# VHH binders against Protein FAN (NSMAF): the designs that were tried, part 8

Target 1, 98 residues: Protein FAN (NSMAF), of Homo sapiens (Human) (q92636r189to286)
Amino acid sequence: NISEKLHMECKAEMVTPLVTNPGHVCITDTNLYFQPLNGYPKPVVQITLQDVRRIYKRRHGLMPLGLEVFCTEDDLCSDIYLKFYEPQDRDDLYFYIA
Below, E stands for the ipSAE of ESMFold2; O stands for the ipSAE of OpenDDE; V2 stands for 0.75 times the mean of E and O plus 0.25 times the DockQ between their complexes.

## First folded at step 6 (VHH)

Design k5 (from g3 with S54Y Y101W W105Y Y106S; framework vhh_7pa5_2; at its last look DockQ between E and O 0.12; V2 from the best seeds 0.00; counts 0 for: pae E 14.0 > 2, grease 28.6 > 24.2, placed apart)
Fold by OpenDDE, look of step 6:
Structure k5 (fold): chain B 98 residues (1-98), chain A 124 residues (1-124)
Amino acid sequence: as target 1 above (98 residues)
Amino acid sequence: QVQLVESGGGMVQPGGSLRLSCAASGFTFSSYAMSWVRRAPGKGPEWVSTISGYGDYTSYADSVKGRFTISRDNAKNTLYLQMNSLKPEDTALYYCAREVWTGSYSDETYFDYWGQGTQVTVSS
C-alpha cells in the first residue's frame, strides 16, 4: 500500500513442517508482509500488526534466526514462523512488531 | 472441539466430476484459511488448494489448476472442492485441513486439524 510507511525489508524464509519458502519480508507501520518467491501459500502473506498478540524470538538450530508471530484468531491473521538469514534482521523485525 | 468432516467422494470415470464438501465446527470458520490435501496410495500428502478465510483468495496446485475450484460458505461453515475433468491420477483420499502457519523450530504447524478424508477414485 502506497499509504503505508515502510520500516524495513529483508530476506527470510517462512518455515512450515511441509515446506520452507524463501521470500521477502516487509514491515510497515501497519502490516507485516511476507512474499514467498514461489507464490505459496499466496503471493503475499499479510499480518496486521494490530492483530499480533505475541511475538517470540526463537533459535533456529543453534542460531538466533527465528521469529514466531502469533495473531488473534478472530480474523485472517495467521501465526507465522520466520527464519532470517541475519540475526540483526530478526532482531530489527522483532523491534518493530513487539 | 474442532471438527472437520469431508463428504462427497466416490468413484467416477475419467473426465467426470465430483464435488467435495467439508463441514467445519468448533471454531470461527471465517477466521481460517482452509485447504484441501490429498494422499494417493503409497504417496505422501499433496496440497491441492487453499482458500482464504473470507474467500477473497484462492490458490491451486499446478496439477489441478483449471480443473478444480475451491470455495466456501462461511454461513454454513462449509468448504467445497469442485473437481472437474477428473483424471486417474486424481485418485486419492481427500482431506480438508485448517491452515495455520505457525510453529517453533521444534513444533512447526502447517495444518493443525484434518478431517478423516473422503475417497475419490477415478477409474474407467
Scores: ipSAE 0.005, ipTM 0.285, lowest interface PAE 10.7, mean pLDDT 87
Fold by ESMFold2, look of step 6:
Structure k5 (fold): chain B 98 residues (1-98), chain A 124 residues (1-124)
Amino acid sequence: as target 1 above (98 residues)
Amino acid sequence: QVQLVESGGGMVQPGGSLRLSCAASGFTFSSYAMSWVRRAPGKGPEWVSTISGYGDYTSYADSVKGRFTISRDNAKNTLYLQMNSLKPEDTALYYCAREVWTGSYSDETYFDYWGQGTQVTVSS
């Protein structure tokens, strides 16, 4: 399949151990993409939805704005941590992943 | 040694304005999202506003939208909160806080450093 169905896109920040990077997230029927504005750590971060093993809603800054996604059963690190500006965007994206 | 120092608080009449500052040192300021959090007398912490590391994205609690503006000057390592149209319910101790991702599963706050706070009192 060379055509992906876009479900949603919004602004978010990717939180990493080194930096917090603003960018755009979108989710399709097969992938989660994040494009950081500054290109770090990559021009596009891609997660295949079928590889997702765990997903958690998190509070960030005392607000329900965080989403932590794991593609492994290893609890020590996540594959991506997203911080949203609006709670509804976090919840909508959670719906498409879960 | 991470250090956050708030200033700019004081007493103002209802409808007045104040600008809070937070001087940051001991870390690469532009790499971190920063927040303002306040504590009113007898209440727990209440999130006020957050700004991304480069300042491209901001968010606000509903109680302050349209009245408060968060900003930062990365060249001066300083976080700001412009507070307009102040109301008695804005009376609180205001802290700046640094956000850190740690890979935690907790639903608790992810702030690793706070300032000492600056008092804002809105009363006639």
Scores: ipSAE 0.000, ipTM 0.172, lowest interface PAE 14.0, mean pLDDT 79
ESMFold2 (binder alone), look of step 6: mean pLDDT 82; pTM 0.813

Design k6 (framework vhh_surovatamig_d1; at its last look DockQ between E and O 0.02; V2 from the best seeds 0.00; counts 0 for: pae E 14.6 > 2, placed apart)
Fold by OpenDDE, look of step 6:
Structure k6 (fold): chain B 98 residues (1-98), chain A 123 residues (1-123)
Amino acid sequence: as target 1 above (98 residues)
Amino acid sequence: EVQLVESGGGLVQPGGSLRLSCAASGFTFSRYAMSWVRQAPGKGLEWVATISGTGDYTDYVDSVKGRFTISRDNAKKSLYLQMNSLRAEDTAVYYCAREVYTGSYDETYFDYRGQGTLVTVSS
């Protein structure tokens, strides 16, 4: 959407029970995008920020690199789990999502 | 629907004071620990202070200890941050955030956050 305002872009990984895929995160004033390098599970994963209900900063190992986003109130399975390479990217992304 | 609405931000000189407020709705306010977090220009989101649901427990980031006071009025479903002796480095958008209970993580987690109120400390 050309009308969207870009907030940030960074490298990250999307973590699923089956696979972890490296890619790029892009967040605008309206949407969160993840573009896996290998195009799996799809070329672009999109989450409308208004749909976000819960957001958890997760530790990945000993590092504050995880971010779990839920678009539901009660589901145990997140809509997207992102692992960042830099803690600052995680925190910045958290800021724009919530 | 959970809503958090911050207010009270503004321009203040170094050494000055501000009192931020957060109006909460859509949930049982007293059952949740509440926090203030802030986003300074060019910086990441930073935790500032937390207060337990009953108000019996408070915690602060070191840089604001002795200067900031978090409080709440559960009857009014309101969260407050009294900021005294403000410094330039306190300049940030301040957000009211509802804490989630995890019990297993050494990190502060939030599930809802307001739109924020800007605090600018400048001479």
Scores: ipSAE 0.015, ipTM 0.214, lowest interface PAE 7.8, mean pLDDT 89
Fold by ESMFold2, look of step 6:
Structure k6 (fold): chain B 98 residues (1-98), chain A 123 residues (1-123)
Amino acid sequence: as target 1 above (98 residues)
Amino acid sequence: EVQLVESGGGLVQPGGSLRLSCAASGFTFSRYAMSWVRQAPGKGLEWVATISGTGDYTDYVDSVKGRFTISRDNAKKSLYLQMNSLRAEDTAVYYCAREVYTGSYDETYFDYRGQGTLVTVSS
């Protein structure tokens, strides 16, 4: 959306049960976007920030690099699980959402 | 040579408190995130808490949030874990661990070099 304010972008990986996909994440004042490099599961994954219900800082491989985002209170599966390469990138993205 | 020496464990009743300490040497302490990990009898390692090199970032496993506080003193090269409201499930050997982020391999791991300190919660 041309009216969105871009806050940041960085490299990250999207973690799924089957695969971990490297790509680029960006966050605006209204949306979180993830663009996997290999196009799987789709060219762009979009999360509307106002739909976010739960967000957790998670450890990935025992390291403080994970962020798990849920858009519903009742779902057992997260809408997106991101693993960052740098803890500060995770924390920055958390602050824009939380 | 990197050394990590844990202390402060012991026997405590449920609901009690303990403060664990870890003395570090052989590396630039303030450059490394530090963690506490624990191993219950007969179980694998479980991450407990992490604190950044400067101490400005902390995180905890959900089961200890609100009960445990990780801290560090970079001048004394010491890591701490204040454990309150202890439960039987907290019984474990606790290790302090240096987080090693290699950058070159796009991976990190915990380096736990000490003997650990035993915490037993039982009455």
Scores: ipSAE 0.000, ipTM 0.100, lowest interface PAE 14.6, mean pLDDT 80
ESMFold2 (binder alone), look of step 6: mean pLDDT 82; pTM 0.824

## First folded at step 8 (VHH)

Design m1 (from k1 with D56S S59Y G103S S104G Y105S; framework vhh_7pa5_2; at its last look DockQ between E and O 0.14; V2 from the best seeds 0.00; counts 0 for: pae E 11.7 > 2, placed apart)
Fold by OpenDDE, look of step 8:
Structure m1 (fold): chain B 98 residues (1-98), chain A 123 residues (1-123)
Amino acid sequence: as target 1 above (98 residues)
Amino acid sequence: QVQLVESGGGMVQPGGSLRLSCAASGFTFSSYAMSWVRRAPGKGPEWVSDISGSGSYTYYADSVKGRFTISRDNAKNTLYLQMNSLKPEDTALYYCAREVYTSGSDETYFDYWGQGTQVTVSS
């Protein structure tokens, strides 16, 4: 959407129960997008920021690189789990979502 | 009170297998992500693996990927770690730890640990 304002873009991985896929994260004033490089599970994963109910910073190993986004209040399964390569990218994205 | 009790450790030869268990009590087990962390003598703690509360998501350190499998039985309040193709460098005291969220920052950390179970891999 051309009317959306881009806040940031960075490389990241989307973690699913079955596979982890590298791709690109884009966050606008309205949506969070993840575009996997391999096009799986779909060309673009989109989350409307208004649907976000909770977001958690997760460690990956000993590094603060994880981010879980939930669009439901009680679901223990996140709608998207992102693993970043840089802690700053994780924190920046958290800032725009939270 | 929160309690975590590890078991299943022992001595095995390289290439061998062990299955660790962690019995949890004193809290709603399924509401918390759980981790295995190990500590070798003279070294700091090393995160090994974690699993989400529902068990839907599992994560592994690069050093154990393809060899270790984390799982949980929420009905039994038990966390497991299947360790295959063990190496001498896997020798350590293995802890199960409960993950929680820091209020305000939403960053996860470990608030409770078991006493650990010793795993020794040696020929």
Scores: ipSAE 0.025, ipTM 0.394, lowest interface PAE 3.7, mean pLDDT 89
Fold by ESMFold2, look of step 8:
Structure m1 (fold): chain B 98 residues (1-98), chain A 123 residues (1-123)
Amino acid sequence: as target 1 above (98 residues)
Amino acid sequence: QVQLVESGGGMVQPGGSLRLSCAASGFTFSSYAMSWVRRAPGKGPEWVSDISGSGSYTYYADSVKGRFTISRDNAKNTLYLQMNSLKPEDTALYYCAREVYTSGSDETYFDYWGQGTQVTVSS
């Protein structure tokens, strides 16, 4: 937070079981941020990268655009599920987390 | 009661165009990403296109990119697929599907489907 190197940013959607929330993804050397365009449920969703335990590339609408990030070893629900508009953005973000 | 009703299919010669519609009811249409999925004779389902709930972001299978355009009218609760430059391999039953995503899944879930509308491209 206090001094972070920005690695990338892109547009994406945060996926929940019934809806998607479009917004902006930003990843730094310490955090993953998602800023929903509509401000719901909050202005910024933050995940500390050192807390990430599992990350999976996912098919989304049968396309390779999804990324699921868990900060737990054994929970069934992810901490964030992102749908990207470009496969390369998904793969680049995976690189910075994994 | 969630309902999805496709229309606009038919027969067309190669190079022709068709516009498919999907009328949605029983849910807040603008809150859901929507997909077109097709099933050719003797084949499994093939995803064709997605559109975000707002309509601002669209995605296409490589096989249709540049020829098909997905759109939606959230005021009319209607999803569209404009299909241009149709080829015989586009012959399929086309379904409108509502996307539901669960964490931990390798696959996107489609919880509601239409009945499908037949598109036949034959010379």
Scores: ipSAE 0.000, ipTM 0.172, lowest interface PAE 11.7, mean pLDDT 80
ESMFold2 (binder alone), look of step 8: mean pLDDT 84; pTM 0.836

Design m2 (from k1 with S52Y D56S G103S S104G Y105S; framework vhh_7pa5_2; at its last look DockQ between E and O 0.55; V2 from the best seeds 0.00; counts 0 for: pae E 9.6 > 2)
Fold by OpenDDE, look of step 8:
Structure m2 (fold): chain B 98 residues (1-98), chain A 123 residues (1-123)
Amino acid sequence: as target 1 above (98 residues)
Amino acid sequence: QVQLVESGGGMVQPGGSLRLSCAASGFTFSSYAMSWVRRAPGKGPEWVSDIYGSGSYTSYADSVKGRFTISRDNAKNTLYLQMNSLKPEDTALYYCAREVYTSGSDETYFDYWGQGTQVTVSS
């Protein structure tokens, strides 16, 4: 959407129970987008920021590289789990979502 | 009080297998993600694997992918690590650790660790 204001873009991986896919994260004032390089599970994963209910900074290994986003209050399964390559990217994205 | 007790370590030859267990008590085990972390002598701790409360998500360090399998039995409050195709570089003290969230920082980290179980891989 051309009317959306881009906040940041960075490389990241989307972690699922079956596979981890590298891609690009893009966050605007309205939406969080993840575009996997391989187009799986879909070309673009979109989360409306207003639907976000909770977000956790997760460690990945021993590094602060994980971000888990929930769009439901009680669901144990997150809507998206992102692993970043740089801690700053993780924190920056958290800032725009939280 | 929270307790984590590892077991199952030992000495094996390269290519061998071990199965570690971590008995958890003092908390609702199924509500927490759990990890295995190892520390070799003279080295810093290395994260090995984790599993979420439901068991839906698992993750592994690149060094152990394809060889190690993390699992849990929430009914038994036990965390497991099946280690196959062991290598000398897998020699370490293996800890189970509980991951926790703090609302103040919105960051998850390890708050409790076991005493560790020694794994030695040597010919």
Scores: ipSAE 0.164, ipTM 0.572, lowest interface PAE 1.9, mean pLDDT 91
Fold by ESMFold2, look of step 8:
Structure m2 (fold): chain B 98 residues (1-98), chain A 123 residues (1-123)
Amino acid sequence: as target 1 above (98 residues)
Amino acid sequence: QVQLVESGGGMVQPGGSLRLSCAASGFTFSSYAMSWVRRAPGKGPEWVSDIYGSGSYTSYADSVKGRFTISRDNAKNTLYLQMNSLKPEDTALYYCAREVYTSGSDETYFDYWGQGTQVTVSS
């Protein structure tokens, strides 16, 4: 991108079927990025915000720590699932996507 | 006509294992995320684990992580909780619960619950 404004960043975990990977989340005016803490040869996960079709806040019981993002119309699998350490970080990121 | 029926509870010594089952009927099971929730004597409800409708994603409370495994068999309409390395603190009535989520809402909540199955861990 020629110009990309950073809105926020925070720590989170990316949840996958086999493992949970800690890392850093960045959101800009055009993209959501997740960068695994120690997975440097692995690709950065990048989601173009324009492609987001649905986003859900998720709870673990009463703890509001999850965010599930879909870029397709099916409900089978999300494109990324993030688990935050702090509820305010989850809610702030939701604000920038929604 | 939604029904959830738990089974598999019982008495077990510390360090033991149990496998709980929840038989679901009256709805399209594979379309719903499901949770296990427990209630210890004299305490409020505690969320234990959940699993998405496809089975692709699972989550656990910190207190059970590494010891409990949630799974589902969508062909049999059955939710499972494998509980290993049980501790006296795991003594509780265990419920399966159906999650409901509305897009744009802050809340996921549980609209249907089973009757529960008692797990007692004592030495």
Scores: ipSAE 0.006, ipTM 0.227, lowest interface PAE 9.6, mean pLDDT 80
ESMFold2 (binder alone), look of step 8: mean pLDDT 84; pTM 0.838

Design m3 (framework vhh_7pa5_2; at its last look DockQ between E and O 0.04; V2 from the best seeds 0.00; counts 0 for: pae E 14.3 > 2, placed apart)
Fold by OpenDDE, look of step 8:
Structure m3 (fold): chain B 98 residues (1-98), chain A 121 residues (1-121)
Amino acid sequence: as target 1 above (98 residues)
Amino acid sequence: QVQLVESGGGMVQPGGSLRLSCAASGFTFSSYAMSWVRRAPGKGPEWVSDIWGSGGYTSYADSVKGRFTISRDNAKNTLYLQMNSLKPEDTALYYCAREVYTGDETYFDYWGQGTQVTVSS
């Protein structure tokens, strides 16, 4: 959407129980996007920020690199789990979502 | 009172296998994600693996992927770590740890006393 204002872009990985995919994260004033490099599970994962109900900063290993986004109140499974390469990227993205 | 007690450690030759257990008590075990963390002498702690409450999600450090398997039996309040194809560099004190969320960040709030794993020829 050309009307969206870009806030941040960075490299990250989307983590699922089956696979972890490297890609790019892009957050605008309205949406969170993840574009996996391999196009799996789909070319672009999109989350409308207004649908976000919970966001958790997660450790990955012993590093503050994880972020879980929930769009439902009671679901134990997140809509997206992102693992960042830089702690600052994780925190910056959290700032724009929270 | 939250308690975590590791067991199953020992000495094995390279290529051998061990199965660690962590007996949990004092809390609703199934509600918490659990991790294994190890510490080799003279080194800082290294995260090894974690498993979420339901057991539906697991994760591993790159150093142990394909060799270690984390699992849990919520009915027995027990966490497991199956370690295959062990290497000398796997030698460490292995801890189980409970993961919690502070409202801002997830961290480990309780640790066991550890069980020693030694891989040597």
Scores: ipSAE 0.152, ipTM 0.581, lowest interface PAE 2.0, mean pLDDT 91
Fold by ESMFold2, look of step 8:
Structure m3 (fold): chain B 98 residues (1-98), chain A 121 residues (1-121)
Amino acid sequence: as target 1 above (98 residues)
Amino acid sequence: QVQLVESGGGMVQPGGSLRLSCAASGFTFSSYAMSWVRRAPGKGPEWVSDIWGSGGYTSYADSVKGRFTISRDNAKNTLYLQMNSLKPEDTALYYCAREVYTGDETYFDYWGQGTQVTVSS
């Protein structure tokens, strides 16, 4: 019955080893979500913020547009890598996670 | 006590229009993406459209693009679906659903009772 509070939404791409997937990201007081563009039941990523262990701002193409989120201390690959179109959106999302 | 109540369904001729409403209560409406999902006679559920909490991003199934418009009024806790150029294949029970995103998929944790749309001469 406890509702999540939405903090922000923006456009982003989810980066995987093979492709980038454009979509929308939002963050609430408890979760980070990525929703791919167009359609259900396209896979959606949900990360519980309390499970986040590491988060890094990254450069993507020399621009400060990347954000890596890890839910483990030891994983070499992030649980999600987001590429933003605007640096402010990346920085704002980082603020809500960190 | 989350409640979703759909209304606005009815019978309409092909080419006609209807606007569906979904009144939401018991949660912070603006914090959730919302969907319309429909179930036609003899078929499984078909996702129609969704809209993010802010109203800034919308998506549509290919079968309804250009004909249906999803919107929300966060001040009134109401979700809408404007349906234009209706076809007989749009005949279905239309549900309002609250989205919850998981790490791997979206699911719907609350549904309304549905409102019937019938497109027939």
Scores: ipSAE 0.000, ipTM 0.175, lowest interface PAE 14.3, mean pLDDT 80
ESMFold2 (binder alone), look of step 8: mean pLDDT 89; pTM 0.890

Design m4 (framework vhh_7pa5_2; at its last look DockQ between E and O 0.21; V2 from the best seeds 0.00; counts 0 for: pae E 15.0 > 2, placed apart)
Fold by ESMFold2, look of step 8:
Structure m4 (fold): chain B 98 residues (1-98), chain A 121 residues (1-121)
Amino acid sequence: as target 1 above (98 residues)
Amino acid sequence: QVQLVESGGGMVQPGGSLRLSCAASGFTFSSYAMSWVRRAPGKGPEWVSDISGSGSYTYYADSVKGRFTISRDNAKNTLYLQMNSLKPEDTALYYCAREVYTGDETYFDYWGQGTQVTVSS
C-alpha cells in the first residue's frame, strides 16, 4: 500500500467467453487493476504483478489491441484478457509488465 | 537468412479440403506469432488467421471461422493451415507471415512467396 505508485491508467475492456466488459485499467508498481463499469464480475479485479507468469500481445481484426495475462501454468485460459481501444495503451502496459 | 516457404496449395473442388504448410528457418520459430494472409486476384491482402508463438491461442477472420484451423509444430518449425469446406471465394495466393511487435504496432516483417489455392466449380 505505502509503496504503491500509480504508473498509468486507461480505458479498456475485459474479455470473457460471453461478453466484453468495459472499464478502467490502472497499473502500479505492484498491481494491475481492472474496474468494470458495470461491477461484473466484481467491483475491482486485481492481479499482483509478482504472480504474473506470462503475458501476450493479441490482435483483433488486424489491430494490435489485446493483452492476455497469465498467473498460472495452465495455458487453457488467462487470468485476465484486456482489449484496449488504442494500441499505444496496450503496448505501454505490456512494456511496464514484461 | 529468415525464410518462410509455403506449400500444399493446388486445385480443388468446392467443398474440398487442403492443408497448407509453411517451413520456417533462420530464426527461433517458437518465439514468434505467425499469420496466414491471402490475396485474391485483383484484390488487396486479407488476414486469415494467426497463432501465438506457443500455439496456445488461435484467431480467425469471420470469413473462415469454423472452416479453417491454424496450427504449428514448434519441434518441426512448421506452421499449418487446414482448410475445409472450401469455396470459390477462398481462391487466392496464401502467404505465411511472421509477426513482429514494437512499442507502437504489430506488423509482418517476413513473408513467404505464397502457395496458390484454386477452388474451381
Scores: ipSAE 0.000, ipTM 0.123, lowest interface PAE 15.0, mean pLDDT 80
Fold by OpenDDE, look of step 8:
Structure m4 (fold): chain B 98 residues (1-98), chain A 121 residues (1-121)
Amino acid sequence: as target 1 above (98 residues)
Amino acid sequence: QVQLVESGGGMVQPGGSLRLSCAASGFTFSSYAMSWVRRAPGKGPEWVSDISGSGSYTYYADSVKGRFTISRDNAKNTLYLQMNSLKPEDTALYYCAREVYTGDETYFDYWGQGTQVTVSS
């Protein structure tokens, strides 16, 4: 959407029960996008920010590199789990979503 | 009262296998993600693996990927760690820990007493 205002983009990995995929995260004023490099599970994963109900900073090992986004109140499974390479990227993205 | 009790540790030769268990009580087990954390003598704690409350998501430290498998039985309030292809560097006291979210970061609020795993020839 050309009318969206870009806030941030960075490298990250999308973690799923089956596979972890490297890609790019992009957050605008309205949406969170993840574009996996291999196009799996789909070319672009999109989450409307208005649908976000919970967002959790997660550690990866002992490093503050994880972020889980939930679009449901009671679901124990996140809609997207992102692992960042830089703690600052994780925190910056959290800032724009929260 | 929250309680976590680990078991299943022991001594094995390199290449061997062990299966750890963690019996949980005092809370709604399925509502919490759980982790295994290990501590070798003279070293700080090292995160090993965690699993979401439902069990749908599992994560591993790079050092154990492909060798360890975390699982849980929510009906039995039990967390498991299947450890295969064990190495001497896996020698440590293994703890199960409950994960919680502070509103800013996830952390461990309860730990078991630990079970000793020793890998040696």
Scores: ipSAE 0.029, ipTM 0.429, lowest interface PAE 3.6, mean pLDDT 90
ESMFold2 (binder alone), look of step 8: mean pLDDT 89; pTM 0.893

Design m5 (from k1 with S59Y; framework vhh_7pa5_2; at its last look DockQ between E and O 0.18; V2 from the best seeds 0.00; counts 0 for: pae E 11.4 > 2, placed apart)
Fold by OpenDDE, look of step 8:
Structure m5 (fold): chain B 98 residues (1-98), chain A 123 residues (1-123)
Amino acid sequence: as target 1 above (98 residues)
Amino acid sequence: QVQLVESGGGMVQPGGSLRLSCAASGFTFSSYAMSWVRRAPGKGPEWVSDISGSGDYTYYADSVKGRFTISRDNAKNTLYLQMNSLKPEDTALYYCAREVYTGSYDETYFDYWGQGTQVTVSS
């Protein structure tokens, strides 16, 4: 959407129990986008920020690189789990979503 | 029984290189992401690098990016860490660790560690 204001863009991976896909994260004032490099599971994963209900910072090993986003109040499975390459990217994205 | 055995440590001068190895046994090596973690005396453990089970993805701590390279040979059940341009601050006991995904996205953690191999960088 051309009218969206871009807040941040960075490299990240979308993590699922079955597969991890590298790609790019883009967050605007309205949406969170993840574009996997391989186009799977979708060319672009979109989450409307207004639908976000819970967001959690997660660790990978000793590193604060994970971010889990829920668009429901009580589901155990998140709508998207992102692993960042840089802790600052994780924290910055958290800031724009939270 | 899961076993991880590190080797390749030693003493080198600043700017030198070392190649660490970790021999893994007792589990399907390629099914697990593996990490190198180091611990300097008097300090807590510091994550250094990890690599996915397939070896397709690698990650590095900022402190070692551009200097260290993690790799693995799944046919040999061996994890490697090529360390170049070593600095005194790289001095530590280096551990090979198996990563475990919690399944709930809470975090990954290390369930098995080797005994470590000592790396000392000193002029």
Scores: ipSAE 0.031, ipTM 0.450, lowest interface PAE 3.1, mean pLDDT 90
Fold by ESMFold2, look of step 8:
Structure m5 (fold): chain B 98 residues (1-98), chain A 123 residues (1-123)
Amino acid sequence: as target 1 above (98 residues)
Amino acid sequence: QVQLVESGGGMVQPGGSLRLSCAASGFTFSSYAMSWVRRAPGKGPEWVSDISGSGDYTYYADSVKGRFTISRDNAKNTLYLQMNSLKPEDTALYYCAREVYTGSYDETYFDYWGQGTQVTVSS
């Protein structure tokens, strides 16, 4: 197995059309993980960083708290949309992906 | 079906206090961030405050910071807004709203709203 180096972790919410899911996000040198507290849509959402095509900083109520990540050319829906509680956490995670 | 029902509005003198409530049903309340939004006479909607699904994180518009406190009781499926030091410019119809993000850079989207509860601050 390839060793994964943890770069950061923080609390965040995953936003979907049906529900927001508070949980724990972490990023390693190879993956982004989100573990929702309510288990929806699954116990762990994983995104391989090599698959990331586009990433956008987004606002929530004028606050710079959102991060939208796409792993495909199809831009109808993002692969994950995260809302952070603190702007610095959003910006730090962006740095590790971009 | 999703329902949001606001209550607790009324007529208050400047400097007074009110506590708004929003009873939620038809969805898993604790899984959603919630907002208060207000609409003053002759004006468009103004975002007032957000609270995370857990209730641990709160955010406020500059115009209400220090005077208003958002909270929630997930056991009772109820959202609250404590409004202190009320001013005439706080006069508005106050809505609770369920938050959804659909990828817009500049704003949250709200997919469900209550009917609103009127707050009138006048001398």
Scores: ipSAE 0.000, ipTM 0.189, lowest interface PAE 11.4, mean pLDDT 80
ESMFold2 (binder alone), look of step 8: mean pLDDT 86; pTM 0.856

